# VHH binders against Spectrin beta chain, non-erythrocytic 5 (SPTBN5), part 9

Target 1, 109 residues: Spectrin beta chain, non-erythrocytic 5 (SPTBN5), of Homo sapiens (Human) (q9nrc6r3533to3641)
Amino acid sequence: TPTMEGSLEFKQHLLPGGRQPSSSSWDSCRGNLQGSSLSLFLDERMAAEKVASIALLDLTGARCERLRGRHGRKHTFSLRLTSGAEILFAAPSEEQAESWWRALGSTAA
Short names: E, the ipSAE of ESMFold2; O, the ipSAE of OpenDDE; V2, 0.75 times the mean of E and O plus 0.25 times the DockQ between their complexes.

## First folded at step 4 (VHH)

Design v02 (framework vhh_sonelokimab_d1)
Fold by ESMFold2-Fast, scan of step 4:
Parts: C-alpha cells; structure tokens; sequence
Structure v02 (fold): chain B 109 residues (1-109), chain A 123 residues (1-123)
C-alpha cells in the first residue's frame, strides 16, 4: 500500500461541489500518506506522533494531476476529491512532486 | 482542545442588525479555521462563513456575501459575526465551530461546536 511523507505547502482551490472559495492562501504542512488516506499536519513532530492532523483526506476515487509549477508555486500538483473539492500542493523539488503524484495515483486508482 | 461559547442572539426587526460573539478557549485554537453555521427549523445546517484564527483568509457563502461579515479580536480570543439587513428567513440557531484547515464549508469536518444562539427576525 502506498506510504509517503514530506513537507508540503497546500491551498484550497475548489470547495466541495466545485465552487471557488472567496479567498485562499498557501500554508505549510507535513503530509503523511497511508494507504487511501492523506493526513496533513502543522509540523514534523505532530506528524511523527500522529496526535492531531489539520486535515484527513479520503483518497477513494480521487484524482491527482501534475501542474508543473503553476499557481504561484514551483513543483505543484493537484488533488481532486469525489466531493468536487480540489487542493493544490507544492513540493520542495520536482522529484518530490513526481513521487507524490505517483504515490497518490497508485492509491486513488 | 477548543471550547466555543456563542452569545448575542435575540429578537430583531426586519432590516435590523445584530452582532454575534463566539468566545474561544484552548491553546490549539490558533491552528484551526473557525466558522459560523446556522440551522433553521426543519432544515440542514448551512455554512455562512469562516476565518483562519492565526492569520490567513476569510471565506463566505455566496448567498451571504455583503450582508454578513466575520471578524476576530485576538486579544479577547473572540470571533464575531456581524449581520446586517436581516430578513425573516435569517431566523435560525447560529453555531460557531472550529475545524482543521480544510473542509471549512462542511459541518461534518468540524470537531468543536458551540451550543448555539437563537436569532429571531420578526416584527
């Protein structure tokens, strides 16, 4: 089952139902992928202890797309959930973005 | 943990204004989004708007844009909902809720809820 973790930036791009949010900003997090769940944590210590997450995303039926540095960040990818919500992510490097895309694609298929 | 207490509800005339308060406590509050929801009799809970506590963005439901304004006072650890040009259809129990950063329009994504405050708009 896919497993991956790392530092990410994220931004809510679309709300459930595909509607644009009134405004949004990029925030830093630590992402933890376990099977079909992606957990976002504020920092590395919280992620290691799995004490609390700022979001838990169900990846069943989700789609992941490489964005190649669009949307004001480099090394970006998107995650679209079955609800119609879309979250943008930025990885620290091209290689990490590709790793996330492959891991998320394997999970969401 | 986060604890939320709403206040400021009451009877108001159509066209009037009302400000609701949500007093927050708990060390981790600044890591969450805080939102306002309402529930009219016989209806589902409806999203009104949300604000990131420690800085960031405000978000509003399209139907409420321009009439309702969310603000915060970090010195008092308090969230406000300013409601203007109130209509009878705004009659509902108003809830303050806190959640992780994503899913802020979905009641199911909020882990911490206040008890609610009743707003009645009637002549």
Amino acid sequence: as target 1 above (109 residues)
Amino acid sequence: DVQLVESGGGLVQPGGSLRLSCAASGRTFSTYVVGWFRQAPGKEREFIGAIRWSGGSTYYAVSEKGRFTISRDNSKNTLYLQMNSLRPEDTAVYYCAAEPYLGYELPTEYDYWGQGTLVTVSS
Scores: ipSAE 0.013, ipTM 0.226, lowest interface PAE 7.9, mean pLDDT 76

Design v03 (framework vhh_sonelokimab_d1)
Fold by ESMFold2-Fast, scan of step 4:
Structure v03 (fold): chain B 109 residues (1-109), chain A 123 residues (1-123)
Amino acid sequence: as target 1 above (109 residues)
Amino acid sequence: DVQLVESGGGLVQPGGSLRLSCAASGFTFRIYAVGWFRQAPGKEREFIGAITWSGGNTYYAVSEKGRFTISRDNSKNTLYLQMNSLRPEDTAVYYCAAKSGFTFDLPSEYDYWGQGTLVTVSS
């Protein structure tokens, strides 16, 4: 029953098939985890209203890894999807990053 | 039905300017990242620039930065490309495209595409 929500920054690190995008930068979002689905919303209002997500990630078979002092952000973790896509996330605090890592790790199956 | 319609293309002389528009309908425009691509005959579709949701972040191909400005007006469901100091090498069909998610420079990652508008830069 994993559920979690919070403010995040995210960055596409790898595309499906493991290639790097030619450009990417960190964007802000509100993450909402419900079971095996992670929804990224533009802001807290959209997340609360569930109007529409800017991305919906299927976490079946996904892998989550804590990252320390890499990729230009603190409190980071990575999410690798079965497609080979990898998204980097930065949480506002170490505690939130750990909470995301635990919740995402328990969701993947 | 989802639709993106480009306009504003035409013939312009080198050094001139054009403003392209892309009108969106049939979907919730403000939650999509939207971008501009171009394609010259016989070439692959080339990334120009993209703008996220509220206009908070813009991404440009390195060769176009400074001459081209991307912007959006979510109240009008419209994406714009301001093109200045145009060169003959800018001659192409210009496409707008919309996507969910966070990879901006690959054509294959875009969900919706316009039909394109031709820009010819010639004396």
Scores: ipSAE 0.183, ipTM 0.460, lowest interface PAE 4.3, mean pLDDT 82

Design v04 (framework vhh_sonelokimab_d1)
Fold by ESMFold2-Fast, scan of step 4:
Structure v04 (fold): chain B 109 residues (1-109), chain A 123 residues (1-123)
Amino acid sequence: as target 1 above (109 residues)
Amino acid sequence: DVQLVESGGGLVQPGGSLRLSCAASGRTFSYYAVGWFRQAPGKEREFIGAISWSGGRTYYAVSEKGRFTISRDNSKNTLYLQMNSLRPEDTAVYYCAAKSGYTFEYPSEYDYWGQGTLVTVSS
């Protein structure tokens, strides 16, 4: 059973159904992986509706990929959900990005 | 799953103070919003208040005003309730409760409960 936690930055790249967001920015969060669930704990100053939309992610059938190109952040990886949503993450270090990638990869359905 | 254990209850005289603690098991405590509830004999369970996962925000029932203070120490996996100027009407079993996720102001969303600790305010 994969488990992992840590500070992350995240950016919504695609919304459910593969929709393009009208705007997106990097935001800080804490990630907590428990089995096939990833919980994101956001800045409490953010709107409750934004928190509700991304606070709990079902990883069943999800795909995780390490990113090496320019994305506005270093130490990045992407998470694509079966809903068509895609979220980019940035870890504080390359080692932590590798750890997230491995933990999320072991959760594949 | 998180296990919660309350402590610090007991007999206290009117006007006195008491600090309750709620110890959470494991390293997941900081991911939960946590709060305090109480139930007096023969009455409905009432919500005292709660504190967000980070400790950055608190919510209190209006009737408690400044008498009760909720705080948490994520490094110790512990939730606290500081009770001042206690009255006989504060006699109840006090419960700590937790919920996963960001919101903390809705009493019906709390899923994990301690066993309770009895506070008796009497001479």
Scores: ipSAE 0.013, ipTM 0.221, lowest interface PAE 8.6, mean pLDDT 80

## First folded at step 5 (VHH)

Design r20 (from p11 with I28T D31S; framework vhh_8pnl_2; at its last look DockQ between E and O 0.53; V2 from the best seeds 0.00; counts 0 for: pae E 4.8 > 2)
Fold by OpenDDE, look of step 5:
Structure r20 (fold): chain B 109 residues (1-109), chain A 120 residues (1-120)
Amino acid sequence: as target 1 above (109 residues)
Amino acid sequence: QGQLVESGGGLVQPGGSLRLSCADAGFTFSSYDMAWYRQAPGKERELVARISSGGYTNYADFVKGRFTISRDNAKSTLYLQMNSLKPEDTAMYYCAARIYSSGELTYDYWGQGTRVTVSA
């Protein structure tokens, strides 16, 4: 299964059930893709130490879509979970965004 | 429903220090990841520092060792010690709290903010 790690920004777009969040903003994290799970950490150090994870996202049945130039960030993609929650991500580069999209897509499939 | 109340803001000269506090009410403080954000006029709200429920900390690049985030779970209070303040640190500073859950990454609680002004 694909693995990937890198810096990302994330933003809640939809809550579980498809609800709109009362407020959301772009926040930074370190993403770590292992199998069907995407772990988000506060930073690279915490990711390396595997401590204080922000979230463990189950990608089973999830959908990943590239969102080029949308939502106030470049190099974006969305992750929609089976719960109905949708999280937006922004990568530091187009290449990284593409890599994440492909990796997440293959994992979720 | 929980509530966060910031305090400690004020006017200081460049190079000065402030200690911000964020007191909670209505939720289990020790279970929450906490953060300080700030928003300067005309700018987007940005992260200043985060501290997990377990006490792990993370800082924005602009902090450069000048600020320290800490928490006192017994007092249900979050702190931000700000040293070597610069004019560009002028902003409304907000306290935020959240418990991460599956598919939910938003902050559950936000304070009303405390204003920090750094000016000669």
Scores: ipSAE 0.321, ipTM 0.671, lowest interface PAE 1.5, mean pLDDT 90
Fold by ESMFold2, look of step 5:
Structure r20 (fold): chain B 109 residues (1-109), chain A 120 residues (1-120)
Amino acid sequence: as target 1 above (109 residues)
Amino acid sequence: QGQLVESGGGLVQPGGSLRLSCADAGFTFSSYDMAWYRQAPGKERELVARISSGGYTNYADFVKGRFTISRDNAKSTLYLQMNSLKPEDTAMYYCAARIYSSGELTYDYWGQGTRVTVSA
């Protein structure tokens, strides 16, 4: 049973090594937090079938922060990985953003 | 490194069709998750369709049923078949490629875009 699951938008803010991507935009996904891993799937159908994830992020040592909504979305948080990558997330509501933030913060170690 | 070149845009009447192409000259095409995005003047860039390296597809709700994303790995080419075009489909259309390594994005590249105009 996943610790947290739900619809998100995400945006690659920094690549591994802290490098700027050449271009980026908000993409929708279905997030699935299980153990210390966050899987991002194309949509709910792909998540349910456990096929072809967009990303599989190891949260060991990661940091999660609530953001001011300056990146064109209101209910946002960031996930900074030990690789130096940083991904911004937006939830459909403030309640869900808080739930994600708490779940990710408790998992990051 | 790598080069994405879009083509196939143009002026078309409502109800018409276009096929967009995106050719990759730089690297192993079959490793990419690929996507089409669009941006109309004054609007945010938005996802149109995605296709994973394994061929799984996903479409934005606004285009479902009218557009089909596909890829030909032997030709290193991504396609977007656009049918039943509407004036609101007028935008610059961009091809994007992403490579993930150990679950993390390690490469993110975009073409320069091709313009689609659907004139009432």
Scores: ipSAE 0.225, ipTM 0.572, lowest interface PAE 4.8, mean pLDDT 82
ESMFold2 (binder alone), look of step 5: mean pLDDT 78; pTM 0.795

Design w01 (from u04 with S31Y; framework vhh_sonelokimab_d1; at its last look DockQ between E and O 0.55; V2 from the best seeds 0.00; counts 0 for: pae E 6.2 > 2, unsure alone 64.8 < 65)
Fold by OpenDDE, look of step 5:
Structure w01 (fold): chain B 109 residues (1-109), chain A 123 residues (1-123)
Amino acid sequence: as target 1 above (109 residues)
Amino acid sequence: DVQLVESGGGLVQPGGSLRLSCAASGRTFSYYAVGWFRQAPGKEREFIGAISWSGGSTYYAVSEKGRFTISRDNSKNTLYLQMNSLRPEDTAVYYCAAKSGFTFELPTEYDYWGQGTLVTVSS
């Protein structure tokens, strides 16, 4: 079972049902991948305490794709959930983006 | 905990405008987004819109899109709801709400609520 934790930026691209938000921007978070679940926290402290997650994303059936610099960030990937929601992520480095992409991809499979 | 206090409600004539404020205090770092809801007498609480804490992401209910604008002043920890072209059917108690997650439309998704402020649109 893949596990990964690290700093990310995220951006809402599509809401459940495939709807677009009125506007969206990149926000910072701490991602914690455990099994088929990705938890997002506002900061490292909250992540460490496992309190007040932004989201607990079920990766079952999800799709993860590299965006490769699209959407105003360099090291990006997208996560599309079965709900139709799509979240864009940006990692601090290309290596981390690749690691996240692979980890999420393997989990979703 | 997070405390939310709405203000700015009152009586306004149809076609008028009103700006509501929501002052946030406490563990404001614990939630990602804040939103506005309203509840008219005998009706369910309905989503108006939401904004991320950073202010960069906004979401509006389809029915309210265009007339209502949500904004936030980070320096004041205050959320605003600008309401224009008000109608009698906009009469309701308006609530500010905060949530840690980034799904916005359901009241059950919000963990903290203000006491509400009454808006009455009447001639």
Scores: ipSAE 0.319, ipTM 0.675, lowest interface PAE 1.6, mean pLDDT 88
Fold by ESMFold2, look of step 5:
Structure w01 (fold): chain B 109 residues (1-109), chain A 123 residues (1-123)
Amino acid sequence: as target 1 above (109 residues)
Amino acid sequence: DVQLVESGGGLVQPGGSLRLSCAASGRTFSYYAVGWFRQAPGKEREFIGAISWSGGSTYYAVSEKGRFTISRDNSKNTLYLQMNSLRPEDTAVYYCAAKSGFTFELPTEYDYWGQGTLVTVSS
């Protein structure tokens, strides 16, 4: 069973190595936190079946920070991976953003 | 089980335009991000740009600012690369590729590749 799951928007802010992408925009996903891994899926069905995730993020050593609305969205937080990649997330509400932040922080090392 | 087929390549005069297509079959692109790459003879594959099929977001290599546009048509299960202001140095085999995940620029991170379509820009 997932530790946390729900709808999110996400945006790749930094690529591995800390490089900025040429252009990026917000996309929608269904997030599924299981153990030390965060999987992003197109929708709820794909998340439940764990089929063809659009991203699988290893949270070992990751840092998660609340951003509170920077980058053109409200209810935001960031996830910085040890690879140097950084993904921004936006939740549908402040309460959900806080829930995600706490869940991700407790699984990151 | 996704299959990708590029088309639309050919000979184009310098300064001209060309639209490449990437037709997908099997599973839908909604599971994947799609990238466009090119490879001139004897050179490494070069990232052009990518599109998030599910959300319509795009990422472009810095060198391609303003000349190339990536788009999609869900009714045809097809992605496009519009290339404008073409130059002889754009001559290459152009590929579309599909992947899951957040990284877009490295060929080694793409799981599925088309056969390629040749674009020649020459007087």
Scores: ipSAE 0.097, ipTM 0.390, lowest interface PAE 6.2, mean pLDDT 78
ESMFold2 (binder alone), look of step 5: mean pLDDT 76; pTM 0.786

Design w02 (framework vhh_sonelokimab_d1; at its last look DockQ between E and O 0.23; V2 from the best seeds 0.00; counts 0 for: pae O 7.0 > 2, unsure alone 64.3 < 65)
Fold by OpenDDE, look of step 5:
Structure w02 (fold): chain B 109 residues (1-109), chain A 122 residues (1-122)
Amino acid sequence: as target 1 above (109 residues)
Amino acid sequence: DVQLVESGGGLVQPGGSLRLSCAASGRTFSYYAVGWFRQAPGKEREFIGAISWSGGSTYYAVSEKGRFTISRDNSKNTLYLQMNSLRPEDTAVYYCAAKSGFTFEPSEYDYWGQGTLVTVSS
């Protein structure tokens, strides 16, 4: 089971059911992928201590797609959950975005 | 544990405004996000919006079309929902919820208030 950790920006794109949010912004986080779960933390310290995650995303049945700067950020990818919710992510580099995409894709099945 | 108590609900005419409050107590240091939900009779509980308790980020569902505004007063440990231009279809029990993480799905919120009824009727 793949694991990955790194800095990310994230933005809510679709709410459950595929509905659009009235407003959303890019926020910073630390992502921690363990198995079929992606945890988002406010910072590296909180991630290391596994304290108070921003979000716990179940990747079961999820889809991950590369977006490559379509939403005001470079090195972006999207994560669509079975609920219909979709979260956009931006990595610090193209290499990291690719790594996240591959890692998330491998655990979504 | 975290305790949430909603207030401010009541009867209001269409086009009216109402501000709901949610008083939080207990171990409030542990939650990241607090949000508002509502449930109309015979319908599923739906997300209205949420705000980060620590970071201040706010997100809304489209269904409100800018009529609803969420704010907080950390000094009072209180969350607010300002509702304007109310419609009969806004009639529902409104719930405050808290989560250690930021999420828009009701099932992911750990703590819920008992709710406050808002009735919009002429």
Scores: ipSAE 0.015, ipTM 0.273, lowest interface PAE 7.0, mean pLDDT 84
Fold by ESMFold2, look of step 5:
Structure w02 (fold): chain B 109 residues (1-109), chain A 122 residues (1-122)
Amino acid sequence: as target 1 above (109 residues)
Amino acid sequence: DVQLVESGGGLVQPGGSLRLSCAASGRTFSYYAVGWFRQAPGKEREFIGAISWSGGSTYYAVSEKGRFTISRDNSKNTLYLQMNSLRPEDTAVYYCAAKSGFTFEPSEYDYWGQGTLVTVSS
C-alpha cells in the first residue's frame, strides 16, 4: 500500500447517508496516505508533527473517481465512502491528481 | 482536550433575538468541527447544526427553518449561535459541542459545554 502526501483542497459534497450539507466550500489541507487510511491536516506543520489531524478516513470499500475539472476547480477527484459521504479533492496539478487517484484507487475497493 | 463554556442565555420575549457564544480553551479550536444542541425539560437532546473547522461548511437540522445561524471566529476561539424570532418552544438549555471528525451530523461528540439557559416567555 503506497505512502503519499501533499497539499490538497477538499470540499464535502455529500454527508454520511448521502445528504447534502447546507453550505459547503473548498478548504485547504495536507493529505497523508498511510496504508488504508487518509489523514487530513490543517497545514504542513501539523502534518509533519502528526498533531491533531482534522480528519482520518478509512478507505476500506471506498470508491475514487477522477472528475477532471468539475465544481470550480481543476485537477479534481472524489472519494465516496461506504457511509455515503462524498469528499471532493483538488490537487495543485494534473500529475498530482493522477498520482492521488491511482494511490487511492489501489487502497480502495 | 478542549474546554467549552457557553454564555448569552437569558429571558427573552416571544419574537425576540439572542446571540449565544461558546468560548473554547485548551487545544487549538480550529482543529474541531463544532455544533449546537439544545434540550428542553423532559425531552431528548436536539441537534441544531454544525460548522466545519474552517467555517467553510455548515449543516442545519431540517426543522431549523432559517431562524438560527451558526458562525465561528477562530482568532477568538469562539462559536456563535444567532437565534431570531424566538418562540416559547425554543425554551431549553443550549449546549455547544466539539469533535475531531469529518462529518457535521449529530453523532458522538467528544467535548461538551455545561449549557446556557434560554427562556422564551410572554
Scores: ipSAE 0.158, ipTM 0.516, lowest interface PAE 5.4, mean pLDDT 80
ESMFold2 (binder alone), look of step 5: mean pLDDT 76; pTM 0.783

Design w03 (from u01 with S31Y; framework vhh_sonelokimab_d1; at its last look DockQ between E and O 0.71; V2 from the best seeds 0.00; counts 0 for: pae O 9.3 > 2)
Fold by ESMFold2, look of step 5:
Structure w03 (fold): chain B 109 residues (1-109), chain A 123 residues (1-123)
Amino acid sequence: as target 1 above (109 residues)
Amino acid sequence: DVQLVESGGGLVQPGGSLRLSCAASGRTFSYYAVGWFRQAPGKEREFIGAISWSGGSTYYAVSEKGRFTISRDNSKNTLYLQMNSLRPEDTAVYYCAAEPYLGYELPTEYDYWGQGTLVTVSS
């Protein structure tokens, strides 16, 4: 059973190595946190069947920070990976953003 | 699970333009980030750029910024590389590749590769 799962939007803010992408916009997904890995799936059916994820993020050593809404979204938080990549996430509500922040923070540390 | 086939390579004069296509077959093309790499004779494979599975985010190697544009059309399962202002040092075999992760600059992060299409820039 995952530690946390739910609908998210995400946006790649920094590439591995910390460089800014040439352009970036928000994509939708279904997030699934298990162990030290966050899997992003295209939708809820794909997540439930555990078919190929659209991203698999290693949270070991990662940092998670709550954000005041920006980049056109409310209820946001960031995830900085040890690779230097940084991904922004938006949850459907502030309560869910808080829940994700707590779950990711306890896992990433 | 995904098969990639590049096309559009050939001989082009310096200063010219060329558009490469990468046709994907498989049920899940829209699940993947897709990128372009190139390899000149005697050189290591070089990252050109990548585009997210939705097409909303793009990432380019710094040296290629401004000359090359990556786009995708998920309804046609096709990735494109538009190359402008071509120079002889752009001569290489160009590869498209796909991966479900966010490590776009590293070739080892890509699970699926095309066979390559040769681009020669010479007069």
Scores: ipSAE 0.011, ipTM 0.340, lowest interface PAE 9.0, mean pLDDT 78
Fold by OpenDDE, look of step 5:
Structure w03 (fold): chain B 109 residues (1-109), chain A 123 residues (1-123)
Amino acid sequence: as target 1 above (109 residues)
Amino acid sequence: DVQLVESGGGLVQPGGSLRLSCAASGRTFSYYAVGWFRQAPGKEREFIGAISWSGGSTYYAVSEKGRFTISRDNSKNTLYLQMNSLRPEDTAVYYCAAEPYLGYELPTEYDYWGQGTLVTVSS
């Protein structure tokens, strides 16, 4: 089971059904990938305590793509869920972005 | 736990404006987004809009886009709903809710709800 944890920025790109949000900005979070679930927390403490996740994303059937510097951030990738929702992520480095992309791609398959 | 308390509701004439407030307390730092819903008598609770608590990302129901504006003041832990050009069909109890799951538009995705504040639009 693939696992990964690290700091990320995230941005809602598409709402369920593929609709565009009115406006969106990049926010900081701590991502925790466990199997087919990606949990987002506001900080490392909450992530460590596994308390009050701000999102629990089911990766079943999801698609993850590298964005290659789009949307005003470097080291970005997108996660599109079966609901049509799409969340953009930005990692602190290219290496981390690649790791996330590979991990999410693996678990989403 | 999180407590949400709505205020600002009241009677307003058609075409009027009203600003609702939602005071948040408790573990508010645990939640990404907070939003507004409303429920008219005999109708289901419907999404108005939401805003990310930390980043200011906003989402609106299509039917309310342009007339309603959501904002927040983190220093006051307060969420606002500015409503303009109010119509009789806007009459409802307005609710504040926190911690959406995935999307922002389904009431079931929100964990905490305020008691609501009544808005009546009538001449």
Scores: ipSAE 0.011, ipTM 0.210, lowest interface PAE 9.3, mean pLDDT 84
ESMFold2 (binder alone), look of step 5: mean pLDDT 78; pTM 0.812

## First folded at step 6 (VHH)

Design r21 (from r20 with L105F; framework vhh_8pnl_2; at its last look DockQ between E and O 0.71; V2 from the best seeds 0.00; counts 0 for: pae E 6.3 > 2)
Fold by OpenDDE, look of step 6:
Structure r21 (fold): chain B 109 residues (1-109), chain A 120 residues (1-120)
Amino acid sequence: as target 1 above (109 residues)
Amino acid sequence: QGQLVESGGGLVQPGGSLRLSCADAGFTFSSYDMAWYRQAPGKERELVARISSGGYTNYADFVKGRFTISRDNAKSTLYLQMNSLKPEDTAMYYCAARIYSSGEFTYDYWGQGTRVTVSA
């Protein structure tokens, strides 16, 4: 079971059903990957305390792709859920982006 | 239908203070995560501070203890106490409300903004 934790920026690109969000911007978060679930927290402290999660994403059937600097951020990747929702992520470094991509890819497979 | 209305912006000198308010009209305030964002001319909108429905706070790096985000659920009002203001804090300040539901976690509501100008 893959695990991954680290700082990320996230931005909703598509809502469930493939709808466009009325407003979307890059926000910071702490990501915590446990098995087939990705939890997003506002910061490391909240992640550590496991409180006030922004989202709990089910990765079953999801697809993860590298975006290579698109959408106004470097070190980006996208996560498309079976619902049609798509969330963009940006890692602090290329190495971390690759790590996330591999971890999420292995989970979705 | 919900609406957020900011107030409290204005012109202040460097080192001055302002208290921004964001009043809720039409949604369940206590259930939402709230945030303050700002946008300076020619710059992208950026997060200033966030406060969860449970009262947990998070601040942008540039805040450095100068700002405090708080909420009064009884009054359905969000606040941003801004102290030690700097010229680079000049921007339109927006409040936003968000609730995670059905794989959606974008901000559901945005205010019209209140302008903060810090100038000598």
Scores: ipSAE 0.124, ipTM 0.521, lowest interface PAE 2.3, mean pLDDT 88
Fold by ESMFold2, look of step 6:
Structure r21 (fold): chain B 109 residues (1-109), chain A 120 residues (1-120)
Amino acid sequence: as target 1 above (109 residues)
Amino acid sequence: QGQLVESGGGLVQPGGSLRLSCADAGFTFSSYDMAWYRQAPGKERELVARISSGGYTNYADFVKGRFTISRDNAKSTLYLQMNSLKPEDTAMYYCAARIYSSGEFTYDYWGQGTRVTVSA
């Protein structure tokens, strides 16, 4: 019963504390938004089986921004957490990016 | 902290096979999520395959069943079996490791890479 789920690419832009990661790249995942938490799984099978996520992001106080396709991907948005971490996301379509932005924005507010 | 060393790269004809290895001299190999990445000149580094500390695997779409990632925790070694190689697989191949910790999911440890060349 998640409020939003779907395939995403993601890239860690800032670590907790606002620090630069030593390296980062775009990776694929399956995102699952439920309550105030966004879980990222390796793929659809892992998400469906509820295997431990590769990341669990607390959205309390978070901010979500549309990015107009920057950073070498189309249909992008960012998620800035209160920890100072910032993750960039790319959706498969503009429609899905809009859906994610609306869902994340209403949850984070 | 682990030191990752790749081996097994080389020159191979299209349709051929190679097996890459990545050895870790670190003390906690079984706690790592591991991955293989590749990078061709002028292109961004891209994921090839991932394997969690629990053994769950995930592959990039371009792999299309041709590659198999595996790990041997007792020998602290990560493998990539590459079959049906194509010229577009030509790249530097890197192993990477992330210590399992809540709140972080980017890879912190990288090897120096092993070169794979697939030529007609």
Scores: ipSAE 0.050, ipTM 0.415, lowest interface PAE 6.3, mean pLDDT 81
ESMFold2 (binder alone), look of step 6: mean pLDDT 79; pTM 0.808

